VH-VL binders against Endoplasmic reticulum disulfide reductase DNAJC10 (DNAJC10). Designs and how they scored, part 3

Target 1, 103 residues: Endoplasmic reticulum disulfide reductase DNAJC10 (DNAJC10), of Homo sapiens (Human) (q8ixb1r130to232)
Amino acid sequence: EIITLERREFDAAVNSGELWFVNFYSPGCSHCHDLAPTWRDFAKEVDGLLRIGAVNCGDDRMLCRMKGVNSYPSLFIFRSGMAPVKYHGDRSKESLVSFAMQH

## First folded at step 5 (VH-VL; framework fv_mogamulizumab)

Design s28 (from g4b with light chain A96G)
Fold by ESMFold2-Fast, scan of step 5:
Structure s28 (fold): chain C 103 residues (1-103), chain A 123 residues (1-123), chain B 112 residues (1-112)
Amino acid sequence: as target 1 above (103 residues)
Amino acid sequence: EVQLVESGGDLVQPGRSLRLSCAASGFTFSSYAMSWVRQAPGKGLEWVATISGSGGSTYYADSVKGRFTISRDNAKNSLYLQMNSLRVEDTALYYCAKEGYDYVWGSDAFDIWGQGTLVTVSS
Amino acid sequence: DVLMTQSPLSLPVTPGEPASISCRSSQSLLHSTGYNYLEWYLQKPGQSPQLLIYLGSNRASGVPDRFSGSGSGTDFTLKISRVEAEDVGVYYCMQGLETPYTFGQGTKVEIK
């Protein structure tokens, strides 16, 4: 399940103690549109192993600005007590799964 | 014609509640974040609260957290500020302001402002 | 919170002369996108504030070219190349980088 994270849900998620993999996207972004089917498939494959979130930066510009998002999509792993880890790999489901399992 | 019209300002005693409204017209209301900015008599501008276009995210100045609630009704093109536990220092002209431009990384600048509604909190 | 400091706070000007207002932030307003989240607003007597400059140097729609914004990081300047009577009012800088959004104290521009 991909969970839409608005400000309150985002704050709760990153402080929950659970591992979160979050997609910061914009509806007008072509690369975000290209990633969406893969991100959906990735979320299904890792269901129950970690939490998958999405932040709509087109609606919540402030949250994305405060998190230092400078391009779309931006993919980050969050866990309470850890610095956020940005994903720099390719858009394949296999790469996303491998990265998530490393954390 | 793009405009914002505030209402609801009044003279109230400390500890009371007041609800401000802002009626928007001339733009796609649900596509833009909205804010309340206040100005105490003879003083400068102070940001109070912001709400995202969908209404899903809200942000508050520390001085009003837990007392004020920003909300919106996109079907009615209306923005609200519910003010509880009012204090003398909440006395100000309250402006409704639209944030944002039609561009991805643009500032959430206050490009449209209402005329303001005066709130006076006095014993 | 980001503290915004303006100078001068009072600026009497003769019509047709240039005017310059400084704004300093307690931390950099330069975002990783390369944009400076600094805005300038004008509040004319008895009126609502109006946007003049956004993202440090971009003029808002309808703003005359005699107004210009410059600077980066923590030091910003608003210049009026030749002040006109209609430019009288209080000028505020504001940071939009993070909440809480914070304004400078305001600079009152008035005709000598």
Scores: ipSAE 0.401, ipTM 0.852, lowest interface PAE 2.8, mean pLDDT 89

Design s29 (from g4b with light chain A96S)
Fold by ESMFold2-Fast, scan of step 5:
Structure s29 (fold): chain C 103 residues (1-103), chain A 123 residues (1-123), chain B 112 residues (1-112)
Amino acid sequence: as target 1 above (103 residues)
Amino acid sequence: EVQLVESGGDLVQPGRSLRLSCAASGFTFSSYAMSWVRQAPGKGLEWVATISGSGGSTYYADSVKGRFTISRDNAKNSLYLQMNSLRVEDTALYYCAKEGYDYVWGSDAFDIWGQGTLVTVSS
Amino acid sequence: DVLMTQSPLSLPVTPGEPASISCRSSQSLLHSTGYNYLEWYLQKPGQSPQLLIYLGSNRASGVPDRFSGSGSGTDFTLKISRVEAEDVGVYYCMQSLETPYTFGQGTKVEIK
């Protein structure tokens, strides 16, 4: 399940003690649209292992700015007690699963 | 014409509550973040609160956290500030301000300001 | 919190002469996007504030080209190439890099 994160939900999520993999996107971004089907499939495969979130940077510019997002989509892993880890791999399901399992 | 019109300012005793309103027109209200900025008589500008376009995210100055609530009704093109537990130091002219927007990187500049509504907290 | 400091706080200017206002931030306002999240506002006597400059150096719509913003990181400058009577008022810098948004103390520009 992909959970839409507003500021309040985002702060709660990253401080929950659970592992979160978050997609920072913009509604007008073609690459974000291209990623969406793969992201949904990825979320289904890792259901129960980690939490999948999405942040709409077109609506909440401040949240995305404060998190250092400078391009869309930007994918990050968050966990309480660790610095955020940006994903730099392929937007394939296999690469996303491999990266998530390393954390 | 793009415009913001504030209302609700009043003389009120310490500890009481007051609700400010801002009526927006001339732009797609739900697409822009909105803010409240205040100015005490003879003093400088102080940011109070911001709300995202959808209303899903809110941000507050430390001086008002837990006492003030910013909200919006996009169907009515209206912004609100619910002020509880008012203090003498909350006395100020309260401005409604629209944040500018672009789809590439955004700009949180306040490009449109209302005329302000005066709140006086005094015994 | 990001502290914003303006200098000078009072600036009497002869009409037609240039004016310069400095703004310093306690931390860098340069984001990874390459933008400086700094704005300049003018509040004329008895009026609401109005936007002059956004993202450090971009003039807002309707702002005369005699106004310019420059700087990066922690040091910023607002310049008026030839001050006119209508430019009288209090000038504020503001950072929008992070919340809470913070303003400088204001610089009062007045005609000598």
Scores: ipSAE 0.325, ipTM 0.837, lowest interface PAE 3.2, mean pLDDT 89

Design s3 (from g4b with heavy chain T50Q)
Fold by ESMFold2-Fast, scan of step 5:
Structure s3 (fold): chain C 103 residues (1-103), chain A 123 residues (1-123), chain B 112 residues (1-112)
Amino acid sequence: as target 1 above (103 residues)
Amino acid sequence: EVQLVESGGDLVQPGRSLRLSCAASGFTFSSYAMSWVRQAPGKGLEWVAQISGSGGSTYYADSVKGRFTISRDNAKNSLYLQMNSLRVEDTALYYCAKEGYDYVWGSDAFDIWGQGTLVTVSS
Amino acid sequence: DVLMTQSPLSLPVTPGEPASISCRSSQSLLHSTGYNYLEWYLQKPGQSPQLLIYLGSNRASGVPDRFSGSGSGTDFTLKISRVEAEDVGVYYCMQALETPYTFGQGTKVEIK
């Protein structure tokens, strides 16, 4: 399940103690559209292992600014008690799974 | 073609209410934040209110907070501004504006504007 | 709230002359992303505002290259290299770093 996170619920979710992998995207972004099928497949494969979130930066630009998002898509892992980790690997399902399982 | 068309502007007495509408076409309305921006006759631009694409978050200028309510109906591609307790200083041309510049990530400029609807509050 | 101040407020120009408009913010518009959240809009007589420049220096689609934006932090400039008759109108800067969004007072560019 991919969970849409708005400003009010974002900090509570990522500080809940659960591992979150969050996609910050924009509706007009071609790379975001290209990633979407892979992101959905990734979310299905890791279902029950970690939480998958999505933030629409066109809907809540202040949240994205506050998180330092400067390109779309931007993929980050959040875990309570540690600094967010940005994903810099390939946009393949295999690479996303490997990165998520490291955390 | 991408368009925003406002309606509902009228001559109204102080203390009364008025509801403005904005009809959107040519883009995925629910994916973009929308704003109302007003301009008093012969004066500059003033941002009034913003609503997120989902409708879950709203923001207001201090001058209208508690009196105006921004809302949207994504099934009808429509944006609204409910204006209560109108004052003479609310007299202005009211524009609806789309946020988000599709060609550049990280930009949330007002890329599309309607023609405006005139609200006159006269005592 | 972020106060936006423009100078000059009135700018008469002869066609073919360059024009320059300054915009100052009461606090930095430079975000940690490296972008300045400053925009420029033009309102031609009897028309709705139109976007000219976003993120400080980027021209919107269809905007002629005689328009350029520059600056960072609190001081910004809009330049028109050669003013044409169709460029008359009121120019506004706006900060989009935080709500409430705030506009400058406007600069009226008119032909002498």
Scores: ipSAE 0.006, ipTM 0.635, lowest interface PAE 10.5, mean pLDDT 85

Design s30 (from g4b with light chain A96D)
Fold by ESMFold2-Fast, scan of step 5:
Structure s30 (fold): chain C 103 residues (1-103), chain A 123 residues (1-123), chain B 112 residues (1-112)
Amino acid sequence: as target 1 above (103 residues)
Amino acid sequence: EVQLVESGGDLVQPGRSLRLSCAASGFTFSSYAMSWVRQAPGKGLEWVATISGSGGSTYYADSVKGRFTISRDNAKNSLYLQMNSLRVEDTALYYCAKEGYDYVWGSDAFDIWGQGTLVTVSS
Amino acid sequence: DVLMTQSPLSLPVTPGEPASISCRSSQSLLHSTGYNYLEWYLQKPGQSPQLLIYLGSNRASGVPDRFSGSGSGTDFTLKISRVEAEDVGVYYCMQDLETPYTFGQGTKVEIK
């Protein structure tokens, strides 16, 4: 389940105590469209282990700016009590799963 | 012609409520974040609140959080500010402003401003 | 919150002379994109503010070449190469790196 996070949902997610893996994207981004099928498959595979979110930076530029997003897509892990961790691996499902499991 | 027209400012007693409106024209309203910025008589500019294009995200100055609510009606090209529990220090000219100047990585600079609507909170 | 401090707060200028206004932020406005999220606005007497400069150094549409913005990180400058009568008003710097958005106190430019 991929949860769309607007500011209220994002604040709730960060404060939930759950582990969140969030995709910051823009609707006009070709790489974001290329990632979408893999991101959906990844979300299905890790269902129940962590929460998967998505932020539309085309609509909410401030949220994306405050999180240090400088390219699309940008993938981050969030958990209360931990500094956000940016994903720097490739966009394969295997790499995403491996990164998620180390957190 | 791109323009923003505010209305709703009035003289009101402390503890009362007012709702400000801003009518937008000349641009695709739903594509841009909108803000309220106020200026007390003889003082500087103070940001009050911002709402995203879709209306899904809102941001507030600490001084108004819990008392003011920013909202929009994209079908009517209108922005609103519901002001509850008004205080004397809320007295100001309230400006409606459009965000979003440069599209590539985006400046959320206030490129278009209305003329303001005066709110006076006095006993 | 990011505190924005302007200097001077009052700047009387002879027409045709240059003017310079400083703006300092309590934390860096340089984002990982390489942009400085700093803007300059002019409020002429009795008028709404108008955008002059965005992202530190870019002139807004219709703004004359005599206006320029410079700086990076925490120290920024707005320069007017030759002040004209229509340039009188209050100049504000503002950061939009993060909420709450914050303005400087304003610098009043007036003709001597």
Scores: ipSAE 0.350, ipTM 0.842, lowest interface PAE 3.0, mean pLDDT 89

Design s31 (from g4b with light chain L97Y)
Fold by ESMFold2-Fast, scan of step 5:
Structure s31 (fold): chain C 103 residues (1-103), chain A 123 residues (1-123), chain B 112 residues (1-112)
Amino acid sequence: as target 1 above (103 residues)
Amino acid sequence: EVQLVESGGDLVQPGRSLRLSCAASGFTFSSYAMSWVRQAPGKGLEWVATISGSGGSTYYADSVKGRFTISRDNAKNSLYLQMNSLRVEDTALYYCAKEGYDYVWGSDAFDIWGQGTLVTVSS
Amino acid sequence: DVLMTQSPLSLPVTPGEPASISCRSSQSLLHSTGYNYLEWYLQKPGQSPQLLIYLGSNRASGVPDRFSGSGSGTDFTLKISRVEAEDVGVYYCMQAYETPYTFGQGTKVEIK
């Protein structure tokens, strides 16, 4: 399940102790639309292993700015007590799975 | 033409409530965050509240938290500010302001402002 | 909360001369993205505020090139290269780095 995170939910989620992989996206972004099918398939494959989140930066630019997002889509892993880790790989499902399993 | 028109300002006694409205036209209202900014007579600008495009996130100045509620009706292209437990220091011209630029640019600047609606809280 | 301090608060200017307004923040407005989340607004007498500068140094659409914003972190400057009569009004800086958004006290620019 891909969970939409708004400001209130975001801080609670990333401080829950669970591993979160979050997609910061914009509805007007073509690269975000290109990623969406792969992100959905990735979320299905890792269901139950980690939490998958999505933040609509077009709706809450302040939240995204405060989290260091400067482009869309931006993919980050969050875990309580650890600095966020940005994903810099390609947008294939295989690369996303490998990155997630390293954390 | 992008336009914001405020209404609802009035003379009210301390402790009472008032609801302000802002009618938006000329842009896709639901795609932009909206804000209320006030200015007391002869004083500077003070940000009051912001609401995200969908209405899912709201932000408030400390001076109004618990008393004011910002809301929007995207089907009516309207922004609201419900003001409860009004105080004399809430006396101000209240501006409706639109977020200026798309999220791609990372700017939340207020590019369009309404003319303002005057709220006077006095005994 | 981020405190914004402007100086001077009153600035009489001779037409055709340059003008400079300072804005200081109690904490850095420079984000890890490299952007400074500082804006400048002008309120002409009897009018609503209008956006002049966003993200520290970018002019808003329709703003004359005689206006420029500079600075980074905690110290910012708005400069008008040659002041014109239409530039009179109160200038405000605002930080948009975090909520609550906060404005400076305003600088009143008047013609001498």
Scores: ipSAE 0.007, ipTM 0.674, lowest interface PAE 8.4, mean pLDDT 86

Design s32 (from g4b with light chain E98D)
Fold by ESMFold2-Fast, scan of step 5:
Structure s32 (fold): chain C 103 residues (1-103), chain A 123 residues (1-123), chain B 112 residues (1-112)
Amino acid sequence: as target 1 above (103 residues)
Amino acid sequence: EVQLVESGGDLVQPGRSLRLSCAASGFTFSSYAMSWVRQAPGKGLEWVATISGSGGSTYYADSVKGRFTISRDNAKNSLYLQMNSLRVEDTALYYCAKEGYDYVWGSDAFDIWGQGTLVTVSS
Amino acid sequence: DVLMTQSPLSLPVTPGEPASISCRSSQSLLHSTGYNYLEWYLQKPGQSPQLLIYLGSNRASGVPDRFSGSGSGTDFTLKISRVEAEDVGVYYCMQALDTPYTFGQGTKVEIK
């Protein structure tokens, strides 16, 4: 399931030792709305393999700014002890699964 | 139309607690981050704390971490600052401020400010 | 923390003359989006602060054209092309790129 991460929850998530794939989005973003159905299907397919998170940048601009988010949606993999890895592929479910599984 | 009204400032002794309130009106309160900014008498501005629109994320100045808690009640359009273990150095006029120009990647600027509520910490 | 330094701290001005205030940050305020997260505020005597400039150079609603902000990275300037009596007060720069948000020490503009 997709977990909404506020600042405190975000810090706990990236320090948990679990692998997190996080979508930084804005409610006013058309590309974010276009991604939403695929992201939901992706989250369901990888359920139990890794954690899926979402950060509302329209609500918490500071968190997104601190993470270097400069466009919406921005997708990153996080894990304690690892530098964040940005996703640069297309927004197909197949590409998202492939990227997640290589980590 | 858009208005912020602070209350709760008082004269208190060091080590005591005090809770400040800010009543907001004229805008969709839950859509905007809110902040507390203070000003010691005759001194400059110092940011204290910020809370996101939903209330899920909070940020604090190092000088108040662990002592102050910012919170909000979106159903009541109210912002709070719980101040514990008060020090003489916390003496200041405390302003409630609304963050943001209402656009996706714009500004966290404090576009609306209240009139302030005075907190004096003295023995 | 990002240190914000203003100069001058006191600026006496004759009405109708231009005024210029400098603000320097210890770290670049230029974000990858191309925006500088620097703001200017005015506090008139006995009043709450009011926003003048956001994102380095954009005037807030209702702010007269005589106010302008410029600069990028670590060096910023607020200019008033013709100072009016109503412009008296303390001017503060602030960075909003990272927490803690930090203000400059303030520049007091007075009429000579």
Scores: ipSAE 0.016, ipTM 0.707, lowest interface PAE 6.6, mean pLDDT 87

Design s33 (from g4b with light chain T99D)
Fold by ESMFold2-Fast, scan of step 5:
Structure s33 (fold): chain C 103 residues (1-103), chain A 123 residues (1-123), chain B 112 residues (1-112)
Amino acid sequence: as target 1 above (103 residues)
Amino acid sequence: EVQLVESGGDLVQPGRSLRLSCAASGFTFSSYAMSWVRQAPGKGLEWVATISGSGGSTYYADSVKGRFTISRDNAKNSLYLQMNSLRVEDTALYYCAKEGYDYVWGSDAFDIWGQGTLVTVSS
Amino acid sequence: DVLMTQSPLSLPVTPGEPASISCRSSQSLLHSTGYNYLEWYLQKPGQSPQLLIYLGSNRASGVPDRFSGSGSGTDFTLKISRVEAEDVGVYYCMQALEDPYTFGQGTKVEIK
């Protein structure tokens, strides 16, 4: 499932000890809309292996600013005790799965 | 077009409460963070509080923490500021402001401001 | 909290001449994103504040090109290439990097 993360849920999630793959998006972003079907399919494929989150940057400017998001979509892996890792690959489900499994 | 209209400002005694309202129109209200910014007569701007679009996150200036509560009703396109334990130094024109300008570029500026509503706290 | 300091606080200008306002922050506003989270607002007499510049140097829609923002880190400048009568008002810088948001004390631009 894709879990919408607001500030308190975000802080709890990244400190939970679980692996989180988070999509930071904006409501007006065409690339975010283009990614959405693939992101949903990816979330189904990795269900039970890691947690999939989404942050609406149009909804919570301070959260996204504090996390260093400068473009949309921005995809990051979070795990307690580790520095966040930004995804730089293509938008295919196969590439997203491969990246997630490396972490 | 985007418009914000504040109301609720009044003359009140110290220690009392007042609730300000801001009616929004012309944009998808629930998609944007909203803020209150105040200005004491003849003084500069002071940020008071911000609420996320969903209402799940709130942020406050230290001067108002524990006394003021920001809230929103997305079904009514309305923003509120509940002000308790009012002090003479809370006297100001209170502005409602929309955050977010160019979402694609990551801007979170106050792109639209209301006209303000005057709160005077005096004996 | 990030302290924002503007200078000068009062700026009498001759119409048609350039004007410059300085804004300094107590810590760097340059984020890892490459952006400076610094904004400029103008409040004309009797009016609500209006956005002039966001992310340090980007002009808001409808803002004349005689306005420009520059700087990075802790030192920022708002320039007006040719001051016009309608530019009279109080100019505020604001940092949007850290909670709480903080404004400079304002610079009053007036015709001399």
Scores: ipSAE 0.007, ipTM 0.651, lowest interface PAE 9.3, mean pLDDT 85

Design s34 (from g4b with light chain T99Y)
Fold by ESMFold2-Fast, scan of step 5:
Structure s34 (fold): chain C 103 residues (1-103), chain A 123 residues (1-123), chain B 112 residues (1-112)
Amino acid sequence: as target 1 above (103 residues)
Amino acid sequence: EVQLVESGGDLVQPGRSLRLSCAASGFTFSSYAMSWVRQAPGKGLEWVATISGSGGSTYYADSVKGRFTISRDNAKNSLYLQMNSLRVEDTALYYCAKEGYDYVWGSDAFDIWGQGTLVTVSS
Amino acid sequence: DVLMTQSPLSLPVTPGEPASISCRSSQSLLHSTGYNYLEWYLQKPGQSPQLLIYLGSNRASGVPDRFSGSGSGTDFTLKISRVEAEDVGVYYCMQALEYPYTFGQGTKVEIK
């Protein structure tokens, strides 16, 4: 299940104590569109192991600015007590699973 | 074609209310934050309010907090500004603006502006 | 609130000559991501504002390459390498680092 995180949901998620893997995207972004099917498949494979979120940066530009998002898509792991970790791998499901399981 | 068209500006007495509308076309309205920016005659630009794409978050300039309410109707592709307890200082051309972004890189700007609607608050 | 200060406020320019506008912020607009949340807008006479530059130095789509933005932290510059008649108008800088969004006073560019 991919959970849409607006301002209120995002703040709750980061402070929940759960591990979150979040996709910051823009609706006008072609690269984001290309990632979407793989992101959905990835979310299904890791269902129950960690929380998967998505933030529409067009919905709230200030939320994305304050989180240091400087390009789209940007994929980050968040956990209370841990500095956010940005994903730098390719857009394959296998790479996303490996990165998620590392954390 | 991406367009924003404002309406509702009028001449009103101090203390009265007025509602501005902005009709959007040519883009997925619900996916973008929208703002109102005003300009007093012969003066500079002043940000008034912003609403998130879903409508779940709103932000206001201190000068209008408690008096103005920004809202949107995504089914109608429309943005609104309800202005209560109007003051002479609220006299301005009110612009509707879309917060935009580039699909290649993260842009963060008012990329599309309407033509503005004039509000005059005078006795 | 972040105070934005532009200089000069009036800038008469001879066609074909370069022009520079300064914008200063009361606090740094440089985020830890390495981006400056500063934008430049142009308002031509009788028209709505239009975006020129975002994130300090990136030109918006359709903006001629004679326009460039530079600077970091608290000191920013908009340069026009060769001013044309259609470039007349009022130029505004804006900070988008935090709410409330704040604009500079505006710089009126006129042909001499």
Scores: ipSAE 0.177, ipTM 0.771, lowest interface PAE 4.2, mean pLDDT 87

Design s35 (from g4b with light chain T99F)
Fold by ESMFold2-Fast, scan of step 5:
Structure s35 (fold): chain C 103 residues (1-103), chain A 123 residues (1-123), chain B 112 residues (1-112)
Amino acid sequence: as target 1 above (103 residues)
Amino acid sequence: EVQLVESGGDLVQPGRSLRLSCAASGFTFSSYAMSWVRQAPGKGLEWVATISGSGGSTYYADSVKGRFTISRDNAKNSLYLQMNSLRVEDTALYYCAKEGYDYVWGSDAFDIWGQGTLVTVSS
Amino acid sequence: DVLMTQSPLSLPVTPGEPASISCRSSQSLLHSTGYNYLEWYLQKPGQSPQLLIYLGSNRASGVPDRFSGSGSGTDFTLKISRVEAEDVGVYYCMQALEFPYTFGQGTKVEIK
């Protein structure tokens, strides 16, 4: 399940104590469209192991700006008490699963 | 054609409530974040609150947190500001403002402003 | 909160002469995107504010080319190359890097 995170949901998620892997995207971004099918398949495979979120930067630009997002898509892992970790790997499902399982 | 029209400003006593409305026309209302910005008589501009295009995210100035609620009805092209527990310091002309749109790296600047609606809190 | 400081606060100008307004922020407005989230607004007497400049240096649609914005980080300038009567009013800078949005105190431009 991919959970859409608006300001309140994002704040709750970061402070929940759960591990969150979040996709900051824009609807008009071609790379975001390219990633979408893989991101859905990834979310299905890791269901129950960690929480998967998505932030629509086209709707909430300030949430993305305050988090330092400078390109789309930007993928980050969040957990309360931990500095956010940006994903720099390729957009394959296998790489996303490996990165998620490290955390 | 593109315009914002505020209404609801009034003279009220401290502690009372007031609801401001802003009617939008000439653009796709649901695609843009909307804000309220106020200006006390003879003073400068002060940002009050912002709401995202979908209505899913809201942001408030510390001076109004817990007292004011920003909301929108996209089907009616309308923005609202519910003001509770009003204080003399809330006396101001309240402007409705639209944030600009340019899909990926757009400016969030206030490109369209209404005429403002005057709120006077006095006893 | 990001404090925005303008100078001068009052600027009498002779028509046809240039004018310059400074705006300083308490922290850098340069984002990791490379953009400076600094805007300039003009409020003419009895009117609502209007956008002049966004992202530090970009003129809004319909704004005359005699207006220009420059600067980066914490120090920004708005210049009017040849002030006209219609340019009188109060000029505000605003930071849009983070909430809360904060404005400078305003600079009143008036004809001498």
Scores: ipSAE 0.263, ipTM 0.802, lowest interface PAE 3.8, mean pLDDT 88

